# Miniprotein binders against f4hyd7r31to219: the designs that were tried, part 28

Target 1, 189 residues: f4hyd7r31to219
Amino acid sequence: DKIRLSAKRDAKEDEGEELPTELNTINSAGGFLVVSPDKLSVKYTNTNLHGHDVGVVQANKPAPIKCLTYYFEIFVKDSGIKGQIAIGFTKESFKMRRQPGWEVNSCGYHGDDGYLYRGQGKGEPFGPKFTKDDAVGGGINYASQEFFFTKNGTIVGKIPKDIRGHLFPTVAVHSQNEEVLVNFGKKKF
Key: E = the ipSAE of ESMFold2; O = the ipSAE of OpenDDE; V2 = 0.75 times the mean of E and O plus 0.25 times the DockQ between their complexes.

## First folded at step 16 (miniprotein)

Design pc (at its last look DockQ between E and O 0.76; V2 from the best seeds 0.82)
Fold by ESMFold2, look of step 16:
Structure pc (fold): chain B 189 residues (1-189), chain A 80 residues (1-80)
Amino acid sequence: as target 1 above (189 residues)
Amino acid sequence: SPAEEAREALDEAKSYLERAKKLAEKGDYRRVIRLTMEAIERAYRALEIAEKTGDEELAEEAWRIIREAYRLMERARRLS
């Protein structure tokens, strides 16, 4: 009987860190976006084209820390009227009406200008713009303490990660009809 | 207290990291990887408390341990 129980436990993988699996709808930016029922896509529904009313959403868990790298992707299904889609990382307390990188303790790669924002004032030139039908990835290299980003499978840039503590995968939509699909690794990259 | 919890977590992280370094000298890289994960977990706990309490000295100490543990983990995985 103990042999059977032991074998059952051994067949299960380590339950160490819980991983991001879906978008967090509890603390999302209400009124600016709609998250799909499967919690793997988001669309901007607000018509406020000039405000700071960003549809921002974090993953349901922070990026795991007991690993050397973390990576997730978005797919831009609709770049909307301004293409102000962003992918990045934010602290748990990040304000849910702000683009990732507009505040300290956050980082974001933005599609409309290709800039990297990391809470240091104006964004900085970083990578190519990205738009409809692009797959864009964001990752953390813990050994080098860098954020890195990809476009269509190719690394487009790396920057120092000078943010300490747990970070959440974060996506944002910001103009009418912007829509992204999020892949936390359940589908092969 | 939060200060006691943070110091205890950091001391445990240092102990895990020291043991991982000794195992690396013996080439037991699987255990190095496991122990560096433990060190990282405890040091992150200490860092979280230190940031909430404004203890920057302890936060910096925890952050140094975290970075060192990641570098050792990377080396252990490369040498596996």
Scores: ipSAE 0.821, ipTM 0.931, lowest interface PAE 0.5, mean pLDDT 86
Fold by OpenDDE base, look of step 16:
Structure pc (fold): chain B 189 residues (1-189), chain A 80 residues (1-80)
Amino acid sequence: as target 1 above (189 residues)
Amino acid sequence: SPAEEAREALDEAKSYLERAKKLAEKGDYRRVIRLTMEAIERAYRALEIAEKTGDEELAEEAWRIIREAYRLMERARRLS
């Protein structure tokens, strides 16, 4: 609760900084995911699953920097076949068709195993698994230079933010019928 | 040139940060917050260019300023 309130307070449009508001469909991996017309949900529709056929999408804007805390959430509407949903942060140059945290300069909290990935090729124990009807959040604390993640409003973990520069809120789906809604702050967290 | 732009942005960031520090000593925390935001913005610009040009030294300096500015911003927000 306190983090959600703090993040909402810090995400002020008043600072003249553009905020993440919707999913970026321009660089989305077409054919693996479908982004809704409102650009606030993503579904994995592919039946041909390869390990690198990840449906990953970034926000249209990077996380704001003229604040102390940034936060966004996903809601898992459907965990699909495998529940291989990830939330995290990536650079603009992040390769499509990868889970956040599989590449250097990215991090992701993954729902199927509850592990944190941060470009080391191997996940580390981090938090609980998450599935259908879970709300999962990702945030940046700029003062402490940490990433933090939440499940259903509770912080599940924090890690050092060793990635420099602008970071994009990132969501990934990887198995059939996985569907998530994204909340960039338009709705109450 | 990009290198000149990065250096200029870094110098601006330093200037804003130093001004913010002086105002923090005076207890003008609202203005401290604004100046730290400017410092962060300029330093991020310097960092972005430095990363593109491969100027690791400039990138490290920009990142140092960014971290210091956020710490000062947090302090000012806590005290305001």
Scores: ipSAE 0.867, ipTM 0.957, lowest interface PAE 0.5, mean pLDDT 91
ESMFold2 (binder alone), look of step 16: mean pLDDT 91; pTM 0.917

Design pd (at its last look DockQ between E and O 0.94; V2 from the best seeds 0.86)
Fold by OpenDDE base, look of step 18:
Structure pd (fold): chain B 189 residues (1-189), chain A 80 residues (1-80)
Amino acid sequence: as target 1 above (189 residues)
Amino acid sequence: SPAEEARKALDEAKSYLEQAKELAEKGDYRRVIRLTMEAIERAYEALEIAEKTGDEKLAEEAWRIIREAYRLMERARRLS
């Protein structure tokens, strides 16, 4: 509750900055994922699971910087075969076939193991696993320079934000029928 | 040049941050918040150019300004 309220307050103070509003379909790795027409959901449709066939998508805009806190959520509509869903933050140059946190200058909280990944492909214990019907959030606290993640409205952990520059809200799916809805703040968190 | 643009952006960011500090001493927290936003924006521009050009020194300086501006913004927001 307090985080959702702070994020909503901060987003109102962002006069003149473009906010993330939808998924970027232009830079999405075509063929592994389908983004809905409203650009607010993504589904993994590929049947061939190669380790590098990640369906990753970024927001259309980076997280705002003229605020103290940014926050967005996903809702897991379907965990698919493996529940290899990730939420995190990546740079604009992020490789669109990787899980967030597998590459340098990215971080991700992964649902299948509950681990945090932050650039070396090694996860660390962080929070609970998440699956179908879970709401999972990712946020930035700029004052403390931390990433934070939530599950069902509760903070599961915080880490130092070692990544500099503009960061994009990022979602990934990796197994058949994984489907997530994204909330960039248009709906009540 | 990109280097000149980055330096200009950094100098503007420093100026906004300094003005924000002066106004914080006067208790004008609403204006402090606005000036810290300006400082952050200009420092991010400097940082982006510095990262593209490989100017690590400028990037570190820009990042210092960004961190200081956010701390001042938070303080002003708590006091407003």
Scores: ipSAE 0.866, ipTM 0.956, lowest interface PAE 0.4, mean pLDDT 91
Fold by ESMFold2, look of step 18:
Structure pd (fold): chain B 189 residues (1-189), chain A 80 residues (1-80)
Amino acid sequence: as target 1 above (189 residues)
Amino acid sequence: SPAEEARKALDEAKSYLEQAKELAEKGDYRRVIRLTMEAIERAYEALEIAEKTGDEKLAEEAWRIIREAYRLMERARRLS
């Protein structure tokens, strides 16, 4: 709604910042995922018999800071065996084998339980589950210092942003055949 | 040195923010928006160095400037 529209307006006012445009393939999670040639989709390729070896990937640039709002979306193409897809924000040094929100200085909205994870051990009830064919968004409201998340264009929740510094849009896949497409704003939200 | 670089960035951020506040009093909201962007950028540079060096005092001051700049930018956007 207003937040998504504000993010588009703020991008027009951005000067000199390099924006997220694609997934970062240099430091992605080992051999547990495959990023597409256009660097806008990711699929989990490991059978993952235990809760180890999360396929996590950051955008190629941090979210811009010379704006009031930032927003990106994923589309769940395949929810895989367990639906453990996440969207969130992480510091540059985030451990690439952990779900966003499992470690401090990170935040993640997870599809299999609908919980928000923010480095406090357990997740907390937050929004609906999300699965195949859902569009899920994550954003930062800099004026209020909040993260916000959407499902299919509707805000599902907001959480205080206690993390300082540059943050990278982050996506995770964690069970066989999970696959998402990422929209950094090239396609209309 | 990193400490000198962080101090200079922080001082410049403060200067930009002070100038932005003056222009806001005069209603020049276009320049307020541009100056708050500059303040944010320089304060983020200071914050990044402060976090790497463990200087929590400098990091908190930079973070406070960042939040204040965002709120001023938001007000300027609404009034422009």
Scores: ipSAE 0.810, ipTM 0.929, lowest interface PAE 0.6, mean pLDDT 87
ESMFold2, look of step 16: ipSAE 0.790; ipTM 0.921
ESMFold2 (binder alone), look of step 16: mean pLDDT 91; pTM 0.916
OpenDDE base, look of step 16: ipSAE 0.862; ipTM 0.955
ESMFold2 (binder alone), look of step 18: mean pLDDT 91; pTM 0.915

Design pe (at its last read DockQ between E and O 0.87; V2 from the best seeds 0.85)
Fold by ESMFold2, look of step 18:
Structure pe (fold): chain B 189 residues (1-189), chain A 80 residues (1-80)
Amino acid sequence: as target 1 above (189 residues)
Amino acid sequence: SPAEEARKALDEAKSYLEQAKELAEKGDYRRVIRLTMEAIERAYEALEIAEKLGDEKLAEEAWRIIREAYRLMERARRLS
């Protein structure tokens, strides 16, 4: 909607701040996921389904800060065995192998329960579940200091952003065959 | 030292923000937007150092500047 278009425009208004363009394969979760050669998709590749085996990956750059909004989307190509896909934001030092929102300094909207997790020890009811063929977005409104999330183009919720500093767009997969395509804005939302 | 570098960055951010406020009173919203971006950038530098040092007072000070700059940028965008 207007927020999605505004986020793309805002990100290019100064010196062309470096933007997220692809997934960061250097710090990815090793044997728990595979990032595609174009670095725009990720699939869970391990049958170990315990918490230390989450396939989590950050974008190659943090969300830009010299703008009023930021936004990116994922598309759920395969919700896998458990549908434990997440979209969110994490600090650079976020511990890989954890779902976004399970640790402090992170926030995540999770597909299997529709809950929001924001480092407060447990999730909270937030939005609808999401699954195969859904497009799910995550964004930052810097003026209001909120995270916001969308499902299929509609805002499903907003939450206060109590995390300071640079934040990386983050996606996670956590059960067999979960697969996500990521759109950092090169394709129209 | 890192603490001196962070203080310098924060002082520059405050200066940019004060200049932006003066220009907002004059209605020069294009310059307001540009100066708030500079304030945000320098304050984020201070915040990053403060967090690495564990200096919560400095981090909170930087964060207040950042939030104020974003609010001013939003107003300038609406009015420009």
Scores: ipSAE 0.818, ipTM 0.931, lowest interface PAE 0.5, mean pLDDT 87
Fold by OpenDDE base, last read:
Structure pe (fold): chain B 189 residues (1-189), chain A 80 residues (1-80)
Amino acid sequence: as target 1 above (189 residues)
Amino acid sequence: SPAEEARKALDEAKSYLEQAKELAEKGDYRRVIRLTMEAIERAYEALEIAEKLGDEKLAEEAWRIIREAYRLMERARRLS
């Protein structure tokens, strides 16, 4: 609650910065995901799962920088077969067939194991698993230079933000029928 | 040149940050917040160009300004 309120206050002071508002359907060319017409949900529709057939989507804009805190959420509508849903932050150049955190200069909190991934190829214990009906948030604290993640309104962890430059809110789905709704702040968190 | 643009952006960011520091001493925290935002924006521009050029020294300098500006912004928001 306090974090959501803080992030909302910070976003109101951002005169003239473009905020993330929807999913970027232009660069989500993985072929493994379907983005809804409103560009606020994503579903993994592929039945043939290869370990690299990740459905990744970024926000249309990077996280704002003229604020102290940025925050967005997903709601897991369906965990699908494996619940390999991830939330995180990636650079613009991120490979759109990888989980956030599997590549250098990316970070992701993954629902299937609750691990944090940050480009080292191995996840580290971080927070609880998340599945169907969970709300999961990802945020940046620019003052402390930290990423933080939430589950159902509670902070589950923080890590140093060692990535420089603009970062995009990123969501990934990886198994059949995984479906998430994204909230970039239009809805009350 | 991109390098000149990055240097200009960095110099502007530094100028905004110094102005913000001076205003912080005067207790004008509302203007401090605005100037830190401007410093951050210009320093991010410098950083982006520096990263594209592979100029790690310039990138690190820009990143230093960014971090300092955010700390000052946070302080100003706490005091406002």
Scores: ipSAE 0.871, ipTM 0.958, lowest interface PAE 0.4, mean pLDDT 91
ESMFold2, look of step 16: ipSAE 0.805; ipTM 0.929
ESMFold2 (binder alone), look of step 16: mean pLDDT 91; pTM 0.920
OpenDDE base, look of step 16: ipSAE 0.863; ipTM 0.955
ESMFold2, look of step 17: ipSAE 0.817; ipTM 0.931
ESMFold2 (binder alone), look of step 17: mean pLDDT 91; pTM 0.919
OpenDDE base, look of step 17: ipSAE 0.866; ipTM 0.956
ESMFold2 (binder alone), look of step 18: mean pLDDT 91; pTM 0.920
OpenDDE base, look of step 18: ipSAE 0.866; ipTM 0.956
ESMFold2, fold request of step 19: ipSAE 0.811, 0.809, 0.792; ipTM 0.929, 0.930, 0.922
ESMFold2 (binder alone), fold request of step 19: mean pLDDT 91, 91, 91; pTM 0.919, 0.919, 0.919
OpenDDE base, fold request of step 19: ipSAE 0.871, 0.870, 0.871; ipTM 0.958, 0.958, 0.958
ESMFold2, last read: ipSAE 0.815, 0.798, 0.791; ipTM 0.932, 0.925, 0.925
ESMFold2 (binder alone), last read: mean pLDDT 91, 91, 91; pTM 0.919, 0.918, 0.920
OpenDDE base, last read: ipSAE 0.870, 0.870; ipTM 0.957, 0.957

Design pf (at its last look DockQ between E and O 0.91; V2 from the best seeds 0.00; counts 0 for: pae O 2.4 > 1.5)
Fold by ESMFold2, look of step 17:
Structure pf (fold): chain B 189 residues (1-189), chain A 80 residues (1-80)
Amino acid sequence: as target 1 above (189 residues)
Amino acid sequence: SPAEEARKALDEAKSYLEQAKELAEKGDYRRVIRLTQEAIERAYRALEIAEKLGDEELAEEAWRIIREAYRLMERARALS
C-alpha cells in the first residue's frame, strides 16, 4: 500500500513531464481487441486460438523519467478462457501481437502462470497467478533500476531492469473474453 | 548532426550532475533534485540518439550518468 501511494505521489511531483493517461489506440493490435471509448479498458474479442494473435496495447506516453518511482495498475474484469493476461513495460518499437516479455526490450508479469518474462518468451518463476477480480500493478524503481509488481496491493516480486531508455506501460489480453481496466493514477489505488 | 546533438546533451547532463553534487555538499537538496532531473532529461536524450546510431560506448556513458543522477536524487529526497 505504501509503495503504491509513494509511486503515485512521485509521478505526480514531476509536473514538467507528460504522463500516461490512456491506452494508445492508434498503434494497438487491430482485429484481436477492443479498446473502450474512454481508452481505459481493453477486451480480447477474437476466438482465434493462434498463439501469435496477442491483443497488446501500450499507454499513450512512456513512463515519466524525472521521478524515482513510476506505477500503474490493471484490474482483471474477466480472465476469459485461458487467463493469459499480462502487465508490463515495453519499448516504443515493441513488436505488436506479442506478449510483453516475449521479445527483447520488454518485461511482463503473466497471470496464467505467474511467471516474469523479459526475453525471447522464456519465463521465470516470479509470483502468484492472477485472475478475475485481482488488481495487479507494475512499477519502475529508477534508483535501484528494478521493475516491481503487485497483486492486490502486495509486492509479489522485484526484478533487475536490464532495459535502458523510455518504457511504455503495456497490457495484453490473449484469449476469448479477457478484459482489463487500466488505472494510470487518476483513480485512487 | 545526431552525433553532435548526443554529445552536447551528454555534456549538459554531466554539467548538471556536477552542479548537483556541489549543492548536495552544501545541503541544498531541493536544488539537487531539480538539477538531477535536468541531468536525467539530457542524458536520456543522449542515450536515445546513441542507441539509434549504434554507438554503444556513448549509450553506456549516458546510462552511467542516468543511474548516478537517480542515486543522488534518492539521497537528496531522503535528506530533505
Scores: ipSAE 0.818, ipTM 0.931, lowest interface PAE 0.6, mean pLDDT 87
Fold by OpenDDE base, look of step 16:
Structure pf (fold): chain B 189 residues (1-189), chain A 80 residues (1-80)
Amino acid sequence: as target 1 above (189 residues)
Amino acid sequence: SPAEEARKALDEAKSYLEQAKELAEKGDYRRVIRLTQEAIERAYRALEIAEKLGDEELAEEAWRIIREAYRLMERARALS
């Protein structure tokens, strides 16, 4: 609750900065994921799964920087066959066939194992797994220079934000029928 | 040049941060917040150019200003 309230307050004080509002369909790997017409949901539709056939999508804008806290959420509508859903932050140059956190200068909280990935080949224990009907959030605390993640409104963990520059809210799906809704703040978190 | 633009942006960021510090001493926290926002914006511009140029020294300096500006912004928000 306090984080959601803080994020809403910060978004009001940031006069004139463009906020993430929808998913960027231009840079999405159209072969693995379908973004809804409203650009607020993504579904993995591919049946042929290779380990690098990740459906990853970024927000249309980077996280705002003239605030103390940024936050966005996903809602897992369907966990699909494996529940390999990830939420995180990536640079603009992020490869559109990787889970957030699998590449340098990215981080991600993954639902299948509950691990945090931050550019290393192995995840680290971080939080609970998340699946269908879970709300999962990702945020930046700029004052403390931390990433934080939430599950169902509760902070599950924080890590140092070692990544510099503009970061994009990022969501990934990786198994058949995984579907998530994204909330960039238009709906009440 | 990109390098000149980055240096200019960094100098602007430093100037805004210094002004923000002076106003913080005076208790004008609303203006402190605005000036730290300007400092952050300018320093991010410097950082982006520095990263493209591979100028790690300039990038580190910009990042230092960014971190300091956020700390000052947090303090000002807590006191406003």
Scores: ipSAE 0.866, ipTM 0.954, lowest interface PAE 0.5, mean pLDDT 92
ESMFold2, look of step 16: ipSAE 0.813; ipTM 0.930
ESMFold2 (binder alone), look of step 16: mean pLDDT 92; pTM 0.920
ESMFold2 (binder alone), look of step 17: mean pLDDT 92; pTM 0.921
OpenDDE base, look of step 17: ipSAE 0.112; ipTM 0.589

Design pg (at its last look DockQ between E and O 0.51; V2 from the best seeds 0.76)
Fold by OpenDDE base, look of step 17:
Structure pg (fold): chain B 189 residues (1-189), chain A 80 residues (1-80)
Amino acid sequence: as target 1 above (189 residues)
Amino acid sequence: SPAEEAREALDEAKSYLERAKELAEKGDYRRVIRLTMEAIERAYRALEIAEKLGDEELAEEAWRIIREAYRLMERARQLS
């Protein structure tokens, strides 16, 4: 509750910056994921044949910078076969066939293991796993220069924000029938 | 040139940050917040150009200004 209220308060102080509002379908990994017509949900529809057949999608805009805190959430509608859902932040140049955190200049909290990935080949223990019916959030605290993640409204961890520049809210799905809804703040968190 | 644009953006960012510091001493926290936002925006432009150019020195300086501006913004918000 306090985090969601704080994030909503901070977003109101943003003077004239464009906020993330929907998923970017232009740069979506064609063939592995389907974005809904409202651009607020993503589903993995294919069989995962290879470790790089990741359905990753970014927000249409980067996280705002004229604020102290940014936050967005996903809701796991279906964990699919493996629950390899990730939430995080990536640069505009991020490869659209990788989970956030598998590449340099990205980070991601992954649902299947609960690990944090931040451009290293190995995940770090971070928080609980997340699955169907979980709400999972990702945020930036610019004052402390940290990423933070939440599960069901509770902060599960924080890490230093070593990535410079504009960052896009990013969601990934990787196994058949994984489906997530995204909330960029239009809905009550 | 992109390098000149980055330098100009950085100089503007520094100017806004210094003005924000002066206003913080006067207790005008609302204006501090606005000026820090301007500093951040300009410093992010400088940073983006510096990263594209591979100018790490300029990128580091821009990032320093960004971090300082956010700290001042937070302080001003706490005091407003």
Scores: ipSAE 0.867, ipTM 0.958, lowest interface PAE 0.5, mean pLDDT 91
Fold by ESMFold2, look of step 17:
Structure pg (fold): chain B 189 residues (1-189), chain A 80 residues (1-80)
Amino acid sequence: as target 1 above (189 residues)
Amino acid sequence: SPAEEAREALDEAKSYLERAKELAEKGDYRRVIRLTMEAIERAYRALEIAEKLGDEELAEEAWRIIREAYRLMERARQLS
């Protein structure tokens, strides 16, 4: 019966390589964002009353690890009132009322200042601001252990990845009417 | 136990990685890529359990294997 156990083990490990395909709506019940029916877009639906009222959402699966590179994009459909849109990567337990990069074990490239945040307090200058009609990408280079980001197809920066373990593609919206579309790779970049 | 599962996964990862290194010496880069993927998967499982247990030594050991496997996979893809 070892053949059956080996096949079950192999199938389970293959299943652990399921790819991100849509946004995870289970942790978005706080009323700060609405995810579209196809789960590929998100809009901020609340008045920004506090800095902790961030509409943040993870993909439904972590980035795959049996590969050398992972990459996904957002398109900024509406930069809203403040343009506080972010793209990044977070651990499964990330605090869902925080911008990616504000907490340890997370990383985020933010549109309103162009800064990179990686859980070390203050953000750091990193790339250009991004706003309405921009396509912004986030990726992981596993061999070099770096995060990299793009704006409109051009790499704008790379930063050492000091976060171990599985990471989820993450997007955030933070002011009225901010809206992004997410491309997990089903469409050609 | 979780600690036993983590050690078992890590031992499997080490075994896959060592065999991958042997195959790389022989130029069998297709199998190197496959074995490094297996090593990475098992070492990630060990890492996740180690972090839940607060076992930093085990977590760092797993992480070293992961980084080494990625470097070998990259070389194998470049040479294949």
Scores: ipSAE 0.822, ipTM 0.933, lowest interface PAE 0.5, mean pLDDT 86
ESMFold2, look of step 16: ipSAE 0.818; ipTM 0.930
ESMFold2 (binder alone), look of step 16: mean pLDDT 91; pTM 0.917
OpenDDE base, look of step 16: ipSAE 0.865; ipTM 0.957
ESMFold2 (binder alone), look of step 17: mean pLDDT 91; pTM 0.916

## First folded at step 17 (miniprotein)

Design ph (at its last look DockQ between E and O 0.88; V2 from the best seeds 0.85)
Fold by ESMFold2, look of step 17:
Parts: sequence; structure tokens; C-alpha cells
Structure ph (fold): chain B 189 residues (1-189), chain A 80 residues (1-80)
Amino acid sequence: as target 1 above (189 residues)
Amino acid sequence: SPAEEARKALDEAKSYLEQAKELAEKGDYRRVIRLTMEAIERAYRALEIAEKLGDEELAEEAWRIIREAYRLMERARALS
């Protein structure tokens, strides 16, 4: 199923909510990644691979809550040595050296195994692997309280959202030369 | 205090949700959508404070309001 998105506001004028527009470079994992000057792409620069050396970055704002659906995409420019790219959602306090979904109060869809991680230590079979030249999306359906993910515009899975409160769009890179571009909605999906 | 702030925010959320339900009976779905957004905003504030305080009862109460408001917003959007 293709994702239907609208750029129009559904309410009159009383809807001033700040939206994610760029990656947050203040709270990102130092020494493991480089964020582009426009803050819309990230590349892994570390030469070692440990569970505490993930290049993880949150958006500058949490996903908006005064809407029925939120959605963003990444484009995999380079799958690097091991393809350990992830897209997901995390609480503000998320540990910025871990993959989304490896800690409680986070969720992540991972490219190297296609698994969904939900803070339970082990991933679950979920969707296809994704790699270079794939567009991968992550979203929240607030009415059903589900996370959903896409690959190249097609929904690959939905899971219950068991996390309350504000959530940040989150991306991660974890092996040499992994690089993603992030689309918060400025470009057509 | 944080507890007073959270209770006030939750009471406001409940009031907005009640108003939205009344307007839904009248078929004014555009205003229902706006009021549910106000309810959601206030209830998220209450939830945030409740979680910081470790007040699970208050957090769950806020979460119930949030879910109910989203369901009403979805219905109003479908009918408008």
C-alpha cells in the first residue's frame, strides 16, 4: 500500500507545532559520524564496530502530535561495509551510541537483517533487508497507535506502538562509509 | 508545583475533549478536529509531567484521554 501524505493543514489557523526539519548535531554520537552542513545527511566515520559505537542522530524536534499520521524517509546513499543502517523512533533521552530499538523506549527497522527492534534485546523478523539506493520510511499512526515502515514506498510492516510520549525521528549508521540522506517532508516522498 | 500543573493540564484536556464530543453530535467536524488537537496537546503535557514524577496513575489517565482524542479526530476527519 502506498503512503498517502498531505502537506496541507487540516485545521484552520490554531495549529502552530514545530516540526522536524533537520538532524540534531548537538546530541549526536561524537567521533562516529559526520553530519552534512545542511544537516540532512549523515555518514559513519568510525573504523571499529562495537555495540557502543553506533552513529545515531535524532531529528531536531519530536514528531508532531497534533495530526493522525507522521512520516519521514531516509535514502541509503551508501550501505558501507556491513549495511547496518537503521530508521526508527526514540525518546529524547535515548543513548546516542546505540541502535534504535536496542534500548527500551525505542523502535528501529534495521537494514542488514530486515528485523524490527523494540528494546527487547533481540530483533524480530519483520521486513526485507534494505541497502544502497533504497528509500526507507518510518511513521506513526496515532489513531491506531502503531509504528509502520516502508521500503520504496510500500508498507513492509506495522507494529503496536507501546511507547507513550514524544518521539524523535531517528537514524543510525554503524559501519565504515554507511551514508544516508534524510527527508523530513521538504521533498515529495 | 509539577503535580498541580499536570492536574490542571489534564483537566483542560478533558474539557476540550468533552466540548469536541458535543460538537461531534452537532456534526461540526472541523471544530471537533481543532478541539481534539487542543485536548491532545494538554494531555501530552500532563503525561510528560506525570512520567517525570513517577505517577503512573496520572500518566495512564492522560494516555487514555490522548487515545480517545485521536479516535475522535479520526472519525471527525472521515465524516468531514
Scores: ipSAE 0.828, ipTM 0.933, lowest interface PAE 0.5, mean pLDDT 87
Fold by OpenDDE base, look of step 18:
Structure ph (fold): chain B 189 residues (1-189), chain A 80 residues (1-80)
Amino acid sequence: as target 1 above (189 residues)
Amino acid sequence: SPAEEARKALDEAKSYLEQAKELAEKGDYRRVIRLTMEAIERAYRALEIAEKLGDEELAEEAWRIIREAYRLMERARALS
């Protein structure tokens, strides 16, 4: 609650900066994922799972920088076959078809193992797993230079933000029928 | 040149940050917040150019200004 309230306050103090509002369909790996017409949900539709066939999508805009805290959430509508859903932050140059945190200059909290990934391909223990009907949030605290993640409104962990520059809210799906809804702040968190 | 643009943006960021510090001493926290936002915006511009150019020194300096501006913004918000 306090974080959601803080993030909402901070987003209102943003003087004329464009906020993330929808998923970027232009740069999406169109072969592995389907983004809904409203650009607020993503589903993995591929049946052929290769290790690099990740359905990753970024927000249409980077996280705002003229604030102290940014936050967004996903809601897991379907965990699919494996629940290999990830939430995180990536640079604009992030390679599509990778989980956030598998590549340098990215981080991700992954639902299948509950691990945090931050560019070394090895996850570290971080928080609980998340699955169907879970709300999972990712945020930036700019004052402390930390990433933080939430599950069902509770902070599960924080890490140092070692990535510089503009970061995009990023969501990934990787197994059949995984489906997530994204909330960039239009709905009450 | 991109390098000149980055230096100009960094100088602007430094100027806004310095003005924000001066106003913080005067207790004008609302204006401090606005000036720190300007400093952050300019410093991010400098950082982006520096990263593209591979100028690590300029990138580090821009990042220092960004971190300092956020700390000042946080302080000003707490006092406003």
Scores: ipSAE 0.868, ipTM 0.957, lowest interface PAE 0.5, mean pLDDT 92
ESMFold2 (binder alone), look of step 17: mean pLDDT 92; pTM 0.919
OpenDDE base, look of step 17: ipSAE 0.866; ipTM 0.957
ESMFold2, look of step 18: ipSAE 0.805; ipTM 0.921
ESMFold2 (binder alone), look of step 18: mean pLDDT 92; pTM 0.919

